# VH-VL binders against o60147, part 127

Target 1, 175 residues: o60147
Amino acid sequence: MLEKNKYLYIFRHIQTNQVLLSQGNVLKKTALFQLPYPLQKPVAPNGMRPAKLRKDHWVPLLKVEFPNESMFQSVFMQLLNYRKYRSVQPLTSDLLKLPIPVRRRKIMRQEVPNTIADLADILNKEKFPENSVRLQLSDKSDSEYADWPPSVQIDSEEIKLSRGFREKTTVDEAR
Below, E stands for the ipSAE of ESMFold2; O stands for the ipSAE of OpenDDE; V2 stands for 0.75 times the mean of E and O plus 0.25 times the DockQ between their complexes.

## First folded at step 6 (VH-VL)

Design j15 (framework fv_dargistotug; at its last look DockQ between E and O 0.37; V2 from the best seeds 0.00; counts 0 for: pae E 6.2 > 2, grease 19 > 18.9)
Fold by ESMFold2-Fast, scan of step 6:
Structure j15 (fold): chain C 175 residues (1-175), chain A 120 residues (1-120), chain B 106 residues (1-106)
Amino acid sequence: as target 1 above (175 residues)
Amino acid sequence: QVQLVQSGSELKKPGASVKVSCKASGYTFTSYGMNWVRQAPGQGLEWMGWINTYTGEPTYAQGFTGRFVFSLDTSVSTAYLQISSLKAEDTAVYYCARGTYYILTGFDYWGQGTLVTVSS
Amino acid sequence: DIQLTQSPSFLSASVGDRVTITCRASQDISSYLAWYQQKPGKAPKLLIYDASTLESGVPSRFSGSGSGTEFTLTISSLQPEDFATYYCQQDYEYPTFGGGTKVEIK
């Protein structure tokens, strides 16, 4: 079943509101390569030491279940492209007037609403079967950032968290 | 259809520099990261680092800072590995390999490898 | 860095044999493990990703299992083209490879 169905997990940073995408319910360290604003500065001046992934600083935002890998890959790649596009847009004159740290915080704070809106936009453009895509959110009010197509079924149950603010896995349940 | 084609073998003297190329085709170059992996004669695989093909930002593994430089030419879908001040211990086959870091674990397409031999 | 230990380093087997290779991680890597096959003079080829998912075009005699710290690659009935060196690789942290297992004909 896990091999046939594909899941997209979206996480948010508790302090910055930055977003990470994952195909699994456990974040891998290399997911940090998605961030345009690294969480930790380089340690070595002649090279870059990897930023540390603080798993307790990332909480699930939502989980998307697709009926097959093809649908997952199509939506996931489009979502990555939306995020890339947003990262290179010119800053507004209002943002340019702000000190760099304040500017970055304002941009990062919008990642959650933007990601949810982008996901909904992609799903509205695709012609997926009715109720074929299942959304489960940590906070159902976040669904209000967008209008969802008939292909989307929003789960009445919010994401169940385990220790360390992550969704329980088969491995976690077995332990 | 997806292909990574690397430049040919190089024989260099200690202290010289070498630049290995990896030309991608059959996919959107900026949608996947490019990894560099080294294999010394008779040894296993060693990850050197990667470059974000969209931003151009490289990340180096601890052992590969300083003399090693990753770069891109997105107009020709090519990634480069430059090694400066070559040493005998740099003798190895150097591979480029495509990775996503989002969708899949591992590297799904590899270049054929470039043998760099450093001898006096 | 996460260390991956493969066992055995070398094995001799005959065509038709069931072959099992083990990869152990120094810490929990969930399911973020891949397996590669490398033939002499060739680049590695991805066989399995996410611990147990078979890459497209790879024969069904190959299978992967495990999670956390212990993983296995199984070849259910060894074929002549399967004599190669096999590597595990994690990308839970920055990527590292196991030391390799060379599978030779008896």
Scores: ipSAE 0.041, ipTM 0.646, lowest interface PAE 6.4, mean pLDDT 82
Fold by OpenDDE, look of step 9:
Structure j15 (fold): chain C 175 residues (1-175), chain A 120 residues (1-120), chain B 106 residues (1-106)
Amino acid sequence: as target 1 above (175 residues)
Amino acid sequence: QVQLVQSGSELKKPGASVKVSCKASGYTFTSYGMNWVRQAPGQGLEWMGWINTYTGEPTYAQGFTGRFVFSLDTSVSTAYLQISSLKAEDTAVYYCARGTYYILTGFDYWGQGTLVTVSS
Amino acid sequence: DIQLTQSPSFLSASVGDRVTITCRASQDISSYLAWYQQKPGKAPKLLIYDASTLESGVPSRFSGSGSGTEFTLTISSLQPEDFATYYCQQDYEYPTFGGGTKVEIK
């Protein structure tokens, strides 16, 4: 029996470095609601959450293949939780010294490495079977943001970039 | 096996409140979001919103704000829908349905539905 | 909100017939479309997700196709248990359902 999609796509905003999670290789409009800050009319980078999804502003960061749907779902939900947790933490004194726009930009720049680190942390805690999780990055250097558990196999091939979506691969077609 | 079991039918008067429960079993409750869907008699399906079962954060669809409250008791893997200040127009079958808001797998499991009748 | 328009609203068919139901979206929703079957007094049942992927346990006579704004649910050979109301649903934005298509016995 064919299993449901067990692929996680992570997208990065080309200007703000904000991060969106997606099961599909085409971003949903509702993906914007993943962002921890209230929806505001000002567009990024002034706003923490863009008013509209501009697909051309988002590029694939990485793709993760999980052993099954349940594991995918669990990791997805935990990633959202980690993001929320960060959003409600008190700001450091150094950040508080900065003007609000500068502060916001600085926080957003950390979303990519934070998300990657979160993913690694979650996977470390999950204790999945060795080499059962396949990680493909648009930039292999991004893997350096975290120590990966033995369950993670980093693909030697980098993902092809496409704004707003990622082209289907043979693996995606097989789902 | 995955199962969503909802509380029984309710008969209420206008202005009253009702709380519908949806107990999940057969899977990790916090790994999947929970949606609420309304269906008025003889009508179609309306998505009311969803609740993140991990964070507890609810999201309400337009038209379902104010009087509608989603909540959780994760200790018993149960989601709740509370409707206050009930109106006749609230008469409908309410479904809970498993599905994570940000991904596409459809609503793969549904509760059996809870009929809420609001009548004078 | 994205509107989904199903056609036809009502369909009379016989056992063995090929049945086709169409769902049109008010805007491009890629493949973020699901199909449900609902029988009287029962909860909807997921048939197809991601426009064309068959849900586990669903008979192979059901199939979905389409992308963008036009989608189709096909029952290759209608069975007695297939008489029901069918709904399309998108979740590209806030989830919305089509108006439904009731498949009745001719």
Scores: ipSAE 0.585, ipTM 0.864, lowest interface PAE 1.3, mean pLDDT 90
Fold by ESMFold2, look of step 9:
Structure j15 (fold): chain C 175 residues (1-175), chain A 120 residues (1-120), chain B 106 residues (1-106)
Amino acid sequence: as target 1 above (175 residues)
Amino acid sequence: QVQLVQSGSELKKPGASVKVSCKASGYTFTSYGMNWVRQAPGQGLEWMGWINTYTGEPTYAQGFTGRFVFSLDTSVSTAYLQISSLKAEDTAVYYCARGTYYILTGFDYWGQGTLVTVSS
Amino acid sequence: DIQLTQSPSFLSASVGDRVTITCRASQDISSYLAWYQQKPGKAPKLLIYDASTLESGVPSRFSGSGSGTEFTLTISSLQPEDFATYYCQQDYEYPTFGGGTKVEIK
């Protein structure tokens, strides 16, 4: 029997380190709408949403297996809410002192550590059973951005795929 | 139990307006987007667009960017579809359907549909 | 927009038959395809999402397969309650629906 989705896939942009959340191992084109809207106020980060999803620019950051689909959906929505909350916060005075291009890069480069910390915070609050949530990272040192609850089992093997979470099919000569 | 309950059938003359309601229950209204789908008599399903129930921002499919307006009243967990300047070709069943924002394929819960009939 | 072409448009079958319905996308949509069942006078019901994942409460005789541009819905042993119209739908981009496949009693 087929089981409802209980996997969270997280991607990062190879240049900007922006982060996208996905229910599938391939990003939807509409995933870009997770990133901040164009500027409506001078305070919020703006101009940081790419016009087009370029799949070759997005690589795995981490993968999470939850106990069931309901828990996956709850965590996914909470991560989106954390991102929305952060997007409406005033910029710090230190950031405002920077030239605009430098400021934007610095804000975007915080998305990886922020998302990892947000995930851990949610999992600490959810009180899942010990070792019920399996986490696999592309770079195990990224786990150091957060303190993980006993419910999380961090996979010792890093994600080794060169692009995406989906394994490529190789066309080979028939023999 | 998740439920989407739509307002009753409407019989209208050309040029009138109609407002279809979709009342949600059994879940946190602002955690899921609300989609509108049209089905003309004897025809297939046509996505009209959706509204982000958290921000209130609507998105309209091509062909639905004029006379069609999506809105919300989050205090009563209700989404609305308003159609102005009704035409005979607007005769259809209009469905609301729950979807996750950009995360799952498919609409998991649907309203019962509202038949809007436009005739002279 | 992404066009979905269903085949066949109409299918006549008997109880117990194996039924296969095809959906072709105009471009690669990965696995972002859903299948719906609609009975006359009723709202559509989600059967399959993410190409092959069965929605809760849907009988195991329903299955989905495919990725990229070609997808199938299979009913392994047709039951009386399965006579309906079936639609595919993608949301790789903003959603579009296939034209439907009506399954009737032979």
Scores: ipSAE 0.082, ipTM 0.660, lowest interface PAE 6.2, mean pLDDT 83
ESMFold2, look of step 7: ipSAE 0.077; ipTM 0.668
ESMFold2 (binder alone), look of step 7: mean pLDDT 93; pTM 0.952
OpenDDE, look of step 7: ipSAE 0.476; ipTM 0.841
ESMFold2 (binder alone), look of step 9: mean pLDDT 93; pTM 0.953

Design j16 (framework fv_dargistotug)
Fold by ESMFold2-Fast, scan of step 6:
Structure j16 (fold): chain C 175 residues (1-175), chain A 120 residues (1-120), chain B 106 residues (1-106)
Amino acid sequence: as target 1 above (175 residues)
Amino acid sequence: QVQLVQSGSELKKPGASVKVSCKASGYTFTSYGMNWVRQAPGQGLEWMGWINTYTGEPTYAQGFTGRFVFSLDTSVSTAYLQISSLKAEDTAVYYCARGTYYILTGFDYWGQGTLVTVSS
Amino acid sequence: DIQLTQSPSFLSASVGDRVTITCRASQDISSYLAWYQQKPGKAPKLLIYEASTLESGVPSRFSGSGSGTEFTLTISSLQPEDFATYYCQQLYEYPTFGGGTKVEIK
């Protein structure tokens, strides 16, 4: 029963380049379940406790404004599916020659270019009206990771976040 | 509750083939890789390789190419190990084990093992 | 391949003793090492991961330490149910196991 949303925010980890998708300008703790590997090691050895969300370690990568909720939901779902597909792909011979920690670092660093490419691929497959999708990038050079369809209008306006976004969010341990 | 259940023991002659199954339950099958580990009688553990349960792509350790085939049936959450042209040195207990790198925990759940005996 | 050398290959100890098993890697594997317990006729059980993190449900008498190339598994007060073979495993590259250490309780 919440109001329909037409905005997609994508955040980048400042150190690892890992990416998180959000339906709003507030990054929620549950977004960490998008990651195949936790950012911070859990304190308890139960294997099920997720990492804590440190909002100060995440910066906006891009913001997408869709003309309506339906288009937003379609693209958001497809991006999540692309991320899941990439997380379970067979390792290339290049990656297999690297030690696991180095491989993880390299894979994590590729999340930014991969997510941008996936977004563009989805938008190219969809037949959205010309100039109907507004894309804002924190770093305009990131647009070079993909070829964009006529439906996309790129602008350079600063991405604004909600109050308290940078405040640390603690894991709900009772859950 | 996570469980991996393997098929029963097999007695085969040299040159025959065997197919070992590993049925998973209690988790999303495609979210974790499946590893195969061999243990010859009186010997230690030997990693054979793994299969990506989402894509079906296998990766084999050195020494386990050619005669060894990893496969899946995702509709029944089952992984398979097939060994063709069996040799006496293939006599071993074969384990399937769930691989998770969510925290780099190693292999957190194991099947009970399948003894394959190759004798003439 | 990264080779793991386990020592000793065999040890005998009394109930209540402190037991230490060593695992040495042929190259730096940081902390990407796990320890397993295998009882006769059973599958291995994960005890410790990332060198020193105790797996859920494993008794607190088990502990791991080390980084780089030298690692130890310690059982602070050996119990009768600890009769088993213990294996280290590296996860820095394609997984490899140590040769195992068989612990017999007197």
Scores: ipSAE 0.007, ipTM 0.492, lowest interface PAE 11.7, mean pLDDT 79

Design j17 (framework fv_dargistotug; at its last look DockQ between E and O 0.48; V2 from the best seeds 0.00; counts 0 for: pae E 8.6 > 2, grease 18.92 > 18.9)
Fold by ESMFold2-Fast, scan of step 6:
Structure j17 (fold): chain C 175 residues (1-175), chain A 120 residues (1-120), chain B 106 residues (1-106)
Amino acid sequence: as target 1 above (175 residues)
Amino acid sequence: QVQLVQSGSELKKPGASVKVSCKASGYTFTSYGMNWVRQAPGQGLEWMGWINTYTGEPTYAQGFTGRFVFSLDTSVSTAYLQISSLKAEDTAVYYCARGTYYILTGFDYWGQGTLVTVSS
Amino acid sequence: DIQLTQSPSFLSASVGDRVTITCRASQDISSYLAWYQQKPGKAPKLLIYDASRLESGVPSRFSGSGSGTEFTLTISSLQPEDFATYYCQQLYEYPTFGGGTKVEIK
């Protein structure tokens, strides 16, 4: 049974601005399958494994604490659906005018504002209790990409990390 | 009560195709991914891949090529595994199992298994 | 390509015994490890997830420990219904299973 998982971690790539979602404070290599088309690469027919994740290239973008696992699960699945929707939309004529490498860079750079906007949209559609969702950001200015519902409390403290992308845990706090 | 109920045993000739079903009940079908796991006679467990029930996108493990296809019918909460051009080495019990490595670290409910026997 | 090695592959024990099964990963998998029980002719059953978290409905005599590359499943007082094959599984990359440990009655 799914119990006790109430945290959503979002990471961004330091060079490309691509975004990955995680249930834990450390990225798993399989998180690469979240990347939207046209940047998403399907598993090769010959069974080749995906390229190794470069952990030093990913930093935390934000952390969301939900009051329970059911709310976490609902929001997380909806975020995946928003990413799927974006990956299948036709490219705008402005993007089609650009050379392929330039188009990819422009699309990737929009993942941070798009993911934040999608998260806020989902939270606005869900009727969660006031101040029941806690949002903690690495850069507080990123909260300006969206209008947040009354259910969201934005933490004044920015995310602090230990070695290897690990956020301070209960074990670290007890130390 | 969460249940995954699979279709019955199949006996097939080499070169034939088989389609195994896995019907879910007792939970919201699209809230959990569906995994497929193979177990050859007397052998251990082998993960074949999973399908995201919310998006419909399959992911296949190394060694499971174009002969293996995962699909869904969300209107009846059912996942399918199709194996084409069957070979003797495909003889195994095939399990469906609920879970996702994005939000779960284990598979909490399993189907009863479907024995597929490929023989001449 | 992450390999999981279980030891022992076979264990003979009596009711009331403390049983320990080890799982070693070929590389660091943090805590992304699960343990399963499989009885003959039955589907596997999840016992432990995230290396140490007990699945709902699983008896408290089962416990998991470890992180990184070394993991242990312990049954504190073996019961008749515990005679089965046990598998570890990593979920750090594409899932892979250990070779299994068969726990048999003496």
Scores: ipSAE 0.005, ipTM 0.497, lowest interface PAE 12.9, mean pLDDT 79
Fold by OpenDDE, look of step 7:
Structure j17 (fold): chain C 175 residues (1-175), chain A 120 residues (1-120), chain B 106 residues (1-106)
Amino acid sequence: as target 1 above (175 residues)
Amino acid sequence: QVQLVQSGSELKKPGASVKVSCKASGYTFTSYGMNWVRQAPGQGLEWMGWINTYTGEPTYAQGFTGRFVFSLDTSVSTAYLQISSLKAEDTAVYYCARGTYYILTGFDYWGQGTLVTVSS
Amino acid sequence: DIQLTQSPSFLSASVGDRVTITCRASQDISSYLAWYQQKPGKAPKLLIYDASRLESGVPSRFSGSGSGTEFTLTISSLQPEDFATYYCQQLYEYPTFGGGTKVEIK
């Protein structure tokens, strides 16, 4: 099996706490299509261009190293599926009482913990080999949002931030 | 063992429709995106768009909206490209190509290409 | 859309030569660049991804370098089977290809 980049980066928006998934340590513009609520009013799909990506508004939340690309692909797709599932679920009565802008903000605030919880749930179901998945967090306290399976080894070192992105390391370049 | 096998060459009249198939094997079909690339005779490569094999959602490049339709039959691990209202300028080789991380790291496996000739 | 400009469009070389092909992007695409080789009547073949990562099975004489807006593909010692057309591709946005560089035998 051809092994490409087996790293999952999750970024959060510094203002809205929205979450983007990336295989690289630099976000692509097309990553914005992951957002249920656009940061800017987009030009509608079907020939319309997405909003501009403000790279400086996104910071790494966590990095996951998988044993191989296949495992990465599986988890990545499941994460997107979980997000989509949540977006179509009926809103609670409490949320429905709120004005739409307030409601959206409240939902967005939950994206970080929900994404982390989703990741843990997916990994629990996948039952990868023990300590085969490495998790590195920008804030170690974020690991408390979920119970992690034995397959996950949490790195003691936090992600280093530079210009809103994770810097490439010699280790990353060698892999 | 990964393989993409496309349908055979097509000769069509202007205004007709064509449907090209791309059958995948040797990997989990829904784990990778499927891209379509056009190459006119003697010309370069042109990305037409891609289809999310997991969700079924197609994305079309600029200039490939309307007459071009991507579709799937996941039960047989096959992607399809349909072109309607064919024009002479649609004459080209059409490739399907698997994208790792969909379109993130390039297209690592390609179909053999399907020549579509549109001539009166 | 991001435009990629390859240079040269045509290159004549001999077996054993060092060959360098350049790809320039209209904007910063970080390292999201791939290189392909295409022979007549055949589908393109992925050579390099992420600007400098060698695809599995590709000979080590091929290498890629660059970031931002300037990228290069290098063949350290051209072999008979290397005469082909090469394309760069950006993957920062929706993919676009360079115009191609045809490497011909001198």
Scores: ipSAE 0.025, ipTM 0.688, lowest interface PAE 4.1, mean pLDDT 86
Fold by ESMFold2, look of step 7:
Structure j17 (fold): chain C 175 residues (1-175), chain A 120 residues (1-120), chain B 106 residues (1-106)
Amino acid sequence: as target 1 above (175 residues)
Amino acid sequence: QVQLVQSGSELKKPGASVKVSCKASGYTFTSYGMNWVRQAPGQGLEWMGWINTYTGEPTYAQGFTGRFVFSLDTSVSTAYLQISSLKAEDTAVYYCARGTYYILTGFDYWGQGTLVTVSS
Amino acid sequence: DIQLTQSPSFLSASVGDRVTITCRASQDISSYLAWYQQKPGKAPKLLIYDASRLESGVPSRFSGSGSGTEFTLTISSLQPEDFATYYCQQLYEYPTFGGGTKVEIK
């Protein structure tokens, strides 16, 4: 019997630095629901692109391998919930002083460090076995946004951005 | 063991309402989304939409944005489908199916189905 | 919206035959396709997810292949209990199902 999906793929937008979470190494259209608020919402940052997904504008940020699907599921759901809660929080006074286009860009630029910090926070609170979670980054310096628990092993090899997530799956483990 | 148990068959007249229940057990209810799927007699499967079991926020497929309402009671791990102003064309088996938020796998657990018959 | 076209709509085969069912998507859906079996009077049962991954408890005679717009479900040696209707489903966006393929055993 095979375990269900146990990989988390995280993508970064090449221009806005917005972040999308994925179970697969290719984004599905519904991933856009993760972005905070449609353009028409007045209180939240709404620098999001229209609903259409341009896959060539999203590049690997990191990949996480969990021991099994249950652990993946728990972490994935918590990350989505963290993003939703963050998206509905009131803006800080410092942000409110900025012109709207500048404010929006500044908020979007925080998605990478915030997502990495959220991931680490979740993993620190979970009771995963030591070295059971493998983390691979496109830029290893991004690991500096958080303190990682003993359960996390950070891969020494960075993800090759020009080759995408699929390069490791061209050899089918099941065939 | 994961189970989805639906309420029994319903016989209704046009214009009435029906509320179908789907009670979940064997897993953390708020960790997986709940989908509703319709199958008219002798027809294929039609996705009606889903509900976020953590927030209670429903999403309806096109064609189901009016008389169909998804709701939850998380205290008893139960999802509900309410259909108002029933029409003869609403005659179908209605399934609940577990599908977690943004998960790429299919619907891995289904209720047994609830036949709703609308006749005048 | 993404339409899935299954072929054939109906087939009749003998026990032991290799059966192939095709699902064509109206646009590229990567590997986000699932296959279901529905026996008469029963709820659908997940067979294959992510185009080719076998769900737990499903016999190994079932296999899936394909990506992009063309997908195939294969039953390598048809058994009497495989009499059913088979549906594909895309999960690239809001789910949609194929029209179904009814398999009868001669």
Scores: ipSAE 0.013, ipTM 0.620, lowest interface PAE 8.6, mean pLDDT 82
ESMFold2 (binder alone), look of step 7: mean pLDDT 93; pTM 0.953

Design j18 (framework fv_dargistotug)
Fold by ESMFold2-Fast, scan of step 6:
Structure j18 (fold): chain C 175 residues (1-175), chain A 120 residues (1-120), chain B 106 residues (1-106)
Amino acid sequence: as target 1 above (175 residues)
Amino acid sequence: QVQLVQSGSELKKPGASVKVSCKASGYTFTSYGMNWVRQAPGQGLEWMGWINTYTGEPTYAQGFTGRFVFSLDTSVSTAYLQISSLKAEDTAVYYCARGTYYILTGFDYWGQGTLVTVSS
Amino acid sequence: DIQLTQSPSFLSASVGDRVTITCRASQDISSYLAWYQQKPGKAPKLLIYDASKLESGVPSRFSGSGSGTEFTLTISSLQPEDFATYYCQQLYEYPTFGGGTKVEIK
């Protein structure tokens, strides 16, 4: 198929508020490599493998539907670049005066608003056609972290998901 | 056209090292992860691990830690597999294969394979 | 690691036959399964991804089905160029491959 992936699924950790990006509606263990602050010690000898993935600890944050895979890949890559940029910036003096565990918790809590703001910034920059990108959130109030361009249509229906990972529907085309 | 072109076959003695290259063309190298897959003579496919082409971070499957090293030269869109202290059981065809960047969603393009033969 | 069991390991069929290969996972992998074709001396070629989606350029006689722990690759009308070994692969956890199914046309 020319258009293999057109959905971006974004998950948040229920305790830390850390964010994971996924091409499918179910998180893969390797997605944990995205985290700058590992949830626990690595499970593999090389230390680079992700910690154990806990299905019940990750819940959907939002889903983005793109008209084609090219747009998905462009936005996905830019969002990863934004996350990398944030991870290497110097910490503010306010954060540096906090004890390390408190500092890390505060930084992790900001991943949700930061990811949403970064997504909106990328979509504003790309200038896609009007109403070409559909955004569906688990909590619509999270859309208030950013100003959205005309290319984005925010679905009035929230993501209807139980605790933990979302169950895949019969005809779901997301990977 | 997307292509992955690997270096030629190698014949090595036990204890030697080998470095296999995989040169990508026809796409943005750093937008897709690079996987390594091994196939011993007459055997099936075995995933060795992958390298994040954007960050340069490798991940190794169990059984491929220590002697195996994944690396990159992004300036020439090339991924490398180095095997040190070669053993007879390392004799295999080694493939590089393109996966999705962060998340492995199948391998849509493969190199032609590099046969590494280890014999005394 | 997730183990994948393919059956049969070998089959011989005539041109025009309908061929079915099964792949069973040791645990639920949702739809995170791909199928590959490998001809002698060549690299594997992706046929099907996400359990049932046909890769671009792959003939429509190939189809995939299944979810959870049981998956099937079907070739509706076997052609001479389909002589190959077929592998399933799970991508739910760290990737693992099935043992392969060798298809001979006689």
Scores: ipSAE 0.007, ipTM 0.550, lowest interface PAE 8.9, mean pLDDT 81

